# Designs tried in a protein design chat: VH-VL binders against p56860. Part 51

Target 1, 255 residues: p56860
Amino acid sequence: MMTAEVRTPEQGGGPLTTEPRAPRSAPGHADASAPAFGPETDPRDIIRWALAAHPDLLMPSAFNLNGVVLLDLAAQAGYRGEVVFVDTGYHFPETLATRDRLESRYPELTFVTLNAGASPDDGQTPPDLYASDPDACCAARKVDPLQRYLKEQGPSALLNARSRDQASTRADIPFVEEGGARRRVNPLAHWTREQLEAYAAEHDLPVNPLYFDGFLSIGCWPCTRAVKPGEDARAGRWAGKGKTECGLWQGENKL
Below, E stands for the ipSAE of ESMFold2; O stands for the ipSAE of OpenDDE; V2 stands for 0.75 times the mean of E and O plus 0.25 times the DockQ between their complexes.

## First folded at step 14 (VH-VL; framework fv_lerdelimumab)

Design a8 (at its last look DockQ between E and O 0.49; V2 from the best seeds 0.00; counts 0 for: pae E 8.3 > 2)
Fold by OpenDDE, look of step 14:
Structure a8 (fold): chain C 255 residues (1-255), chain A 120 residues (1-120), chain B 109 residues (1-109)
Amino acid sequence: as target 1 above (255 residues)
Amino acid sequence: EVQLVESGGGVVQPGRSLRLSCAASGFTFSRYGMHWVRQAPGKGLEWVAVISYDGRNKYYADSVKGRFTISRDNSKNTLYLQMDSLRAEDTAVYYCAKDFYELTRYFDYWGQGTLVTVSS
Amino acid sequence: SSELTQDPAVSVALGQTVRITCQGDSLESYYASWYQQKPGQAPVLVIYGENNRPSGIPDRFSGSSSGNTASLTITGAQAEDEADYYCYSRDSSGNWLYVFGGGTKLTVL
């Protein structure tokens, strides 16, 4: 009856010296001063720079002509991040349909709809707030949701579809805006409406059909009308209300 | 050539249901919104419903909301209108109409219509 | 509900000019489209937007807008222009509603 002494091998579990993982050197915010871009600079090159400098870049969009063009250019330039849209509950069906078409066309991008399913009767705001206080309405249904999301995500920069040709108030928009909570990159700053239209046509982009019915700038249906020949593209936004912007680009809630 | 052909009309009693169909050809059906518009005998045009190109979005006139359902089968190039709880006031010629562009609220092509008569 | 109003009937002499007008609050914000309907036929789009004509529509048809009104003008009316004309636009009282005008019967004399 030879009792085979099963020598339990002393697993000398040497202390895994968890070498303190060298603090991941905060990716050196390469203080990369924005290159000197010019009117002839390809927007895609601007976007490539932005992606290299800000890999956490986000793209807010309302899917106007500028937004649709920017989205295509960004995708070509290698953007694979989020397209952030705020459903205010007051968007035109055409706008939502445009979003859906874009989402289908660019599966490499992540479309994020904030307040998806929002309704005028959702209790978030009084039903007539858009009429009685447009600023409050935009703040509650558009600006605040977007700001909350951006605060949560904390992107170092935004890719914006703003251009000088959109309004007199945007005549001096630079390619790169410094200051505030994050850097703002405007690759289309110098593109004209004609250039945008030509590009959209050439690439068969899904432009909001309301654009062709005089809605050169499209927001919520209570606060958007078609513009007449000779009017500013934004003349149809909050017409008669003394309001020209939704609040995203000015004041304390500036993006 | 764009063609829209409505079918399924007929005589029904109040409270009954009827399903209309519209067969589309001559264009990429799945790219456009589609509408139903009706016209009571000797009366004007009344918009009834719209469905987006992908069927995701549907909107109705208040007069038919909760009773009618618009739908589409893009594989069959066919638009439908399910009409439930029919009323005498629903008596009309029902037209299917193609959206001009992409839900632009213009109707560039119309079918010849199908008559629905709701009577006791 | 936002209503579009039209005169129920207008007349024009052959070769003369007639204007059919549509009025409604929604027309301050939206363009109208116009449809011609002949007896026993389906409606036909004749004008959309500010002044756009679909292919096949004669150049004697034109559109215009001012304030809360939209107008269809026929310059040099022809006998075949005798029909009902409907304006169409968005119903501004509801989020996703659309509305036709009551229609105008045009008689060519």
Scores: ipSAE 0.330, ipTM 0.729, lowest interface PAE 2.1, mean pLDDT 89
Fold by ESMFold2, look of step 14:
Structure a8 (fold): chain C 255 residues (1-255), chain A 120 residues (1-120), chain B 109 residues (1-109)
Amino acid sequence: as target 1 above (255 residues)
Amino acid sequence: EVQLVESGGGVVQPGRSLRLSCAASGFTFSRYGMHWVRQAPGKGLEWVAVISYDGRNKYYADSVKGRFTISRDNSKNTLYLQMDSLRAEDTAVYYCAKDFYELTRYFDYWGQGTLVTVSS
Amino acid sequence: SSELTQDPAVSVALGQTVRITCQGDSLESYYASWYQQKPGQAPVLVIYGENNRPSGIPDRFSGSSSGNTASLTITGAQAEDEADYYCYSRDSSGNWLYVFGGGTKLTVL
């Protein structure tokens, strides 16, 4: 049983809880058939459909620009469930502060922090694993806690912030992905970085302050650098390590 | 007009304590991170500590960790630095500095500083 | 300690161009910001990020970076530019520390 920090709606980071969520059964496939979605489809319509088809829907987030935009659209569309964040022990202080601002702005949502109390010196991984084997570090500190939580909760679908403006492996993401352990819903699948930025500005969304200091894709501090002029937004992730994506979207651990 | 006014400096013996205050005005104090930066006489600038807009996140330079405590009272628009176990090398002008936002590395406004002298 | 290295002094003739440099391992990952301090005054931010100027900073001030080096360039130096200049960035050690360079005294001749 995974221990998680839960911040319930209308609470600003109350006491940690050790009570896990009970598993859920998946809904029937006939009721879950997706409408035809296209580039013109409002993401809120996709979210409303997903909520009707999957009352047990969960939303993982690392609070990057995509995730913040999705969170706002989901709240508008009637999402009242969990926003699930993994504390790797290596997050920037600015990322943790962004989580706190989002929790304050969306009291109707439940912010869940997995692996609460994590730190670089907590013994979960060898001290230099982030440099010597970043895939193993990501697996231990981010992927494994999230997959463990998802196994315990058993949601029939996830609401993901994947879009075309992220790593090269995401260029052809469908709105609804079938197969695997659960359905994945990608309401922002056809949104570009320009559309995400425009939306965030229009709605004055709380974004990670590092975004304005040249950090256009933000992960853990050991694997993230400022993006140089003319580079892709994710060029600053895992620089010099050949890694462009964490294991959440790859291999046998795909969500 | 943004104003930051430090106070609480003075002459103290090694091993004693002082509490610095920084009174803020002309901006919404509770929206911004705040820093302490010091400058020993004839020396360069040294970052000391930062506190997030809501006081939940605090970070310190190694030279002061375990001896200094940063805090804030958003209802009084005041930043504090509690300095315990003071040493001669803590002698400096202490500046209060406003972050651009919450925890960016950029200080857009500085106070005029308050002098702390630690000598026997 | 200072993990950012600056030359302690630099001179420029009035109206000429000068470059002040800052070197450190952390500058591979983080941009530097630059602060001007005149005698008896509090520091003032002049450049942040790659090359952003706060409101009120003349366009003769610019920033750049390459590898582990950040630079502050002043084109057409004026008498009022005579000051100490500090770079500032994060420490690459992973302890979430911020660090200033040792400072560069700019003399306008």
Scores: ipSAE 0.027, ipTM 0.586, lowest interface PAE 8.3, mean pLDDT 81
ESMFold2 (binder alone), look of step 14: mean pLDDT 89; pTM 0.909

## First folded at step 15 (VH-VL; framework fv_lerdelimumab)

Design f1 (at its last look DockQ between E and O 0.36; V2 from the best seeds 0.00; counts 0 for: pae O 3.2 > 2)
Fold by ESMFold2, look of step 15:
Structure f1 (fold): chain C 255 residues (1-255), chain A 120 residues (1-120), chain B 109 residues (1-109)
Amino acid sequence: as target 1 above (255 residues)
Amino acid sequence: EVQLVESGGGVVQPGRSLRLSCAASGFTFSKYGMHWVRQAPGKGLEWVAVISYDGRNKYYADSVKGRFTISRDNSKNTLYLQMDSLRAEDTAVYYCAKDTYDLTRYFDYWGQGTLVTVSS
Amino acid sequence: SSELTQDPAVSVALGQTVRITCQGDSLESYYASWYQQKPGQAPVLVIYGENNRPSGIPDRFSGSSSGNTASLTITGAQAEDEADYYCYSRDSSGNWLYVFGGGTKLTVL
């Protein structure tokens, strides 16, 4: 079973490796109806509803702008659970540093790092797979580790930071998605990038330093480049590989 | 007024050590990444090292990795560069540079530099 | 390849337009920033991202990129623009590692 590293908000703490946790309580709110949320609904109200309906709510994050804004809103709304990050072995150092800044800023949250990197023990995944077969690379290094952790923890819902403004493939994301193994709650579904940037600036949020270098969507360094003038925010993801989404939100491995 | 004042330069023989300091004032030091950049006499700029705002993350140019150590003391608003096993190729003016944020490539304020000469 | 290559010198007549170039494989994925250094002075950031100017940098300075090449353009060059210009960008290995180009000495005639 994959060893999960739990990073608690303590002075000078390094990553901690833990045994998998027991599943959270069984879902008791799967049939509860969401209120009629609209584009003007405060995301914190959506998060408060989600916490009441799903006390076992978990928040996966890769610490992009949307994720950083969601994390702050969730903390304000009373979220005190886990922030789950998959270390693929190919994150930019800036992404890992952003995690460290967020951990220091939100001591009330538990940051969990799942290690799926290219260690000798994970030598089943060729190191150049990102170039030859990016779908298989994402499956092995990102999707599988997260799916195993979520299966063991058993949350009835996830809190995620997707918004309609991010890509055409996301244009119809609702506030609450059904299907798959669990509900997905998208409190930022109707926020624009301009609103996210304004919020982050107003609240002095830690953001990935590559944001200042024209990186508008940041994944693994071999599959991420700065966006060119006139391109969509996600145009730098898997450029030239024919891939537009990772497997987390589609197909067999849908969260 | 943002000020960065380097000190600790001088003449030293190969194989010896020096410790550079950079005293910072006019900004909240603990909010920003800090860098060392050097320039050999008559030559171009070379990035040397960076340290994150809280000191957790440190990165080095390949030319100095294993020999130089960047550090900071946020209570004293001071950046340091410990330079061990010095070589003639390390002869340069060493600049302390303020990151515009943390771990970016952008330096908005520079000191005037301190000269290190490695010569037998 | 992480090397950033610049011509060592370029000249421009006062009031004319000049382009200073920087070439490297990593520039397909990363923008360059540009630093100006006058004799006896510390460098100054003049362009970041593709074409962003810090406060106080004149509008005559602009940046652009195409393929493996980043360019700094000075439209209507002034005498005070005489300086060394360095591009600065990321290594292509994914590490936090940045390199300067060799520098271009601009002479305003």
Scores: ipSAE 0.593, ipTM 0.821, lowest interface PAE 2.0, mean pLDDT 84
Fold by OpenDDE, look of step 15:
Structure f1 (fold): chain C 255 residues (1-255), chain A 120 residues (1-120), chain B 109 residues (1-109)
Amino acid sequence: as target 1 above (255 residues)
Amino acid sequence: EVQLVESGGGVVQPGRSLRLSCAASGFTFSKYGMHWVRQAPGKGLEWVAVISYDGRNKYYADSVKGRFTISRDNSKNTLYLQMDSLRAEDTAVYYCAKDTYDLTRYFDYWGQGTLVTVSS
Amino acid sequence: SSELTQDPAVSVALGQTVRITCQGDSLESYYASWYQQKPGQAPVLVIYGENNRPSGIPDRFSGSSSGNTASLTITGAQAEDEADYYCYSRDSSGNWLYVFGGGTKLTVL
């Protein structure tokens, strides 16, 4: 009775050395130094460069004159991305109507309207926050929603409508701003108000009608007034409140 | 030449309804906001309602909110005001007025008005 | 709701200057527009913005603003300027409301 020793084959299951998957080298942000742009550079060329360098480019807008002009130029330059607007709950109906006109005119663009989730009547913010603390109001209703969205989308650059002629604080704005969370491109940096108005008229752009009633810079209705002849275009923003910016371009909340 | 012609006015009893029309010509009607303004006999002007160029946005004075409805048919170049639950205080000449653009702060053209009388 | 207030009546001698004033909180933020209304006629826009005249409005009509006031000035009043004048602006309450002043009857003497 030969007891056949069933040699149980020692399946030497060698430890699968899970070779650490080499960290996917973040696609080298090609340090594509911004070309030397000048005052005579066509904004459309700047936008084309920006699109090539940053295919994920986003365009925040409040649909002021600069924003409307930029939107048209961007569309012409081949922009097909998002136009990102924050509905603060305190916009003028004219501003919302202007947005709607632009959306209708540029079906090739995607209009995104963000909401802070706070309406003036929802009890989430004091109804008079704009009066008691304009900075807190802007932070809650404008800056935070936009920052959240930008964080989620993670664009490598923004297309902005800022120009040197808008305010003394913008006198040295470059075509390309480096640093921060993302690159900022300002194709209209050197365009004057007169040039913007002429362009808008020539192309029959849907400019916010309040502009023609002295609202040269338009934000929320509680914090925006018409300006008088000889005043700065932004003199009507937070007039008497010691505030000159909404917080999007300065400080820790800089876009 | 810009022309605005109101119609549909008349005498009605309280609680009844009336519909006003404003026929527009001489401009691209579909590009402009339109307003209704009224004037009681011997009284001042009172803004009533506005409608955006595409009819998507409508706003009303508190005095008529919930009772009046502004609308438009751009294919017919016509503005409308549906007035429901009419009151004696609604007695007025009703003017249609052209916005200078869309929801701006002034009117560049007015109709001649149509009289609405609400009486028992 | 913000109100616009006007003097109910003013008079001016022929060829003299008259100022009609509108007052209200809304005028700190918004420009007024002014309308002329003659008896049995529709209102006519005469001034808008700070000092803009529509086509066809005589240059004797001018506009100005200060603080919470807007003013219509007629320099060299003519007999045909006898009319009711209304100021108009947005309501400052933030609601999309418009408001007229109570109107001013101008008599030319």
Scores: ipSAE 0.149, ipTM 0.693, lowest interface PAE 3.2, mean pLDDT 88
ESMFold2 (binder alone), look of step 15: mean pLDDT 89; pTM 0.906

Design f2 (at its last look DockQ between E and O 0.01; V2 from the best seeds 0.00; counts 0 for: pae O 4.4 > 2, placed apart)
Fold by OpenDDE, look of step 15:
Structure f2 (fold): chain C 255 residues (1-255), chain A 120 residues (1-120), chain B 109 residues (1-109)
Amino acid sequence: as target 1 above (255 residues)
Amino acid sequence: EVQLVESGGGVVQPGRSLRLSCAASGFTFSKYGMHWVRQAPGKGLEWVAVISYDGRNKYYADSVKGRFTISRDNSKNTLYLQMDSLRAEDTAVYYCAKDKYDLTRYFDYWGQGTLVTVSS
Amino acid sequence: SSELTQDPAVSVALGQTVRITCQGDSLESYYASWYQQKPGQAPVLVIYGENNRPSGIPDRFSGSSSGNTASLTITGAQAEDEADYYCYSRDSSGNWLYVFGGGTKLTVL
């Protein structure tokens, strides 16, 4: 009676090492290297590139001459995003009226007004902060609101109206600025004041009427005056206070 | 605390007019855009209109354009919706909604709504 | 008018993850906001911008976007999450318009 030992085959099922599926890299916004643009490059072509590379592009504006020109060019280039304006509570009525005219002219664009910051009467800042500490005033009324909104929206790039001809401090502004929280595109980097004026006139753009009264760079009314013939366009900004920029483009609060 | 309280709803006949109000408190009313949003019974949300913080800019849905008028009185912290030539399809709960800023794409606060019924 | 489209209904088991998606051309360029509405209540903002939660909204709610879509994700669904969810964004028809999605009824099983 030969007891046949049924050798049960030890099926050594090795543990299927489920290799952790590499996190699907979020489709990296293809860091499309900015093309080599030149002074003769049509700003609209730069904007078209920017739109293709950054569909979520936003446009901060204070509706100065260069901002108005950029807005028109952007609309022509197919921009249909937001125009982001910060109401500091100290804007000239003419600036607000210019915004309104632009909004009416370009219904395809979305005008966003940020005004959650300090107003003269809201008790959040001293009423004379613009006089005692212009940097703090600009930080609270302009920079912080814009930074908060941009953080919330998270655009991969900004479309800016900055140009080399605006001030000596902007003499080396490139078409595309890298680094920081997002890319900055400056299609008008090489446009002169004369070119901007000519374009605005040719296209009957709603330029802030104060511009024609010598306000070549317009900010808040307490910190903006008309410039004299031969002065820098920004000489009327924070005149006598040793401040030349609002803080949007420098330091820790750089856009 | 932010509060939005709608009023003025009721039952009206087709072709009649009704004016809704929204009383705002707990925030600086004059700094924010305001919206009207409606919801028909058992249906989804429908955006109706927006007005900018200063009242200068107004925009409407196509469904109400030419019939409804959005306005505001910042001195009274009140938003209004004048509804003219009312139709049965305008029957809905009407919500007042606060814009996060001005003319953005989200509402951070809502009222409880007021019911408008248009019936013969 | 550019429409935002949503599935009319979705279900999720308790403690599981669900994604509600909104689709529309405007979403290629703009973020959506999301609103939760329970029966007999006003809508409540739950997600806006890239992935922002208002105060009081649980961290199980998150937002994302891809192409022409926006999504609301609930990670670890709770019974109280049963509600209608609406996406909202701009109407990209070239006019100043806004539009809601059709809404999604979420059932928690």
Scores: ipSAE 0.047, ipTM 0.664, lowest interface PAE 4.4, mean pLDDT 88
Fold by ESMFold2, look of step 15:
Structure f2 (fold): chain C 255 residues (1-255), chain A 120 residues (1-120), chain B 109 residues (1-109)
Amino acid sequence: as target 1 above (255 residues)
Amino acid sequence: EVQLVESGGGVVQPGRSLRLSCAASGFTFSKYGMHWVRQAPGKGLEWVAVISYDGRNKYYADSVKGRFTISRDNSKNTLYLQMDSLRAEDTAVYYCAKDKYDLTRYFDYWGQGTLVTVSS
Amino acid sequence: SSELTQDPAVSVALGQTVRITCQGDSLESYYASWYQQKPGQAPVLVIYGENNRPSGIPDRFSGSSSGNTASLTITGAQAEDEADYYCYSRDSSGNWLYVFGGGTKLTVL
């Protein structure tokens, strides 16, 4: 059974301004509902727009470099919602350590861990399914827990850290993606890896330690390797297994 | 100039305890992970333990898990190794090593080592 | 297997090229780092990542990898290169566990 570990932010002193709760608007995914953003648009302006348009905005994260940078920018832009992480049972210890560091750094955010306490031998999937059928393993351990949570919460939009520079499969990611179960907002769509690295260094952000060991895209340990010189950042994900994107961004299970 | 100076080694009987210290200077100690690595006489290197920059994450080799405790005091720029239930096979030179970052495999600076001898 | 396997000893003539190898299943997924240790001294890092040299390490040292094998190459070996050499990398379990190879004693003839 899925469990969730929630840590509520500590509240500061003084009263907050109270606004009436806005009614949930009927979804309108018309082109006129989002501004025309450009390559030099500050990601914080995109986030501020998304917060105004979607008060129920949620941020899924696996705490890669992009996700860590987005989290910092979102906090600056006034995001105070949930940061949702799925424990697959196959994360590197370094990934879990990165989550803990981010949790300490951003007490104003609520970190939600889905499927908390998962392990390879917890009986959720057959042993070695990650090798024989990676898609089925991902569906059971990552996609399904997140989809169940999103069905329960019902957000009208997600705040995602994807950028065009991550891989050829992402080269055309827009700032705002329509056509799924909900709107997907990609404030970092036009940021390069060099810009992300510079930002993280300038702000002393907690970056997954494996990044310094050639792991430019970090998932579950059985399906992740160090990237060879000259490869795309995601080349180490599912290498030799014929898979290029997680099920979260493909088909009928698009988030 | 980065310096790491180990101390606290000596001769102890099996089953006893010993505490090693490593005094750090020449870098911002609280920014980096720290490791202990040992080398038995005439043998190769063996990684023993790591502690993250803020002390929150600790990992141990199976050979010492449950008996050794790594810790740090960032206000004193000092790394520690508490060694309990010592055995003859724990006899080694113990090195303090600075991580190039935090929780990585790159030891960019090492101390001179301190000898621990466990014998009856 | 978490074990990293190195030949115990290798010889090279002064000025010649030598390769020290390290084998392990995890090296298909993880780079190795390389440490040099001279008698009575602490180890020093000579290669990290695929082929990065720390400051102060001569450019005659280089690293490479292929399949489950990592290699340290010394071109134009010099007398001061006589030392023990250890590879160091992650185990194959996904846990935070790193292991040294058994070490290779390099003799410069």
Scores: ipSAE 0.521, ipTM 0.776, lowest interface PAE 2.5, mean pLDDT 85
ESMFold2 (binder alone), look of step 15: mean pLDDT 90; pTM 0.921

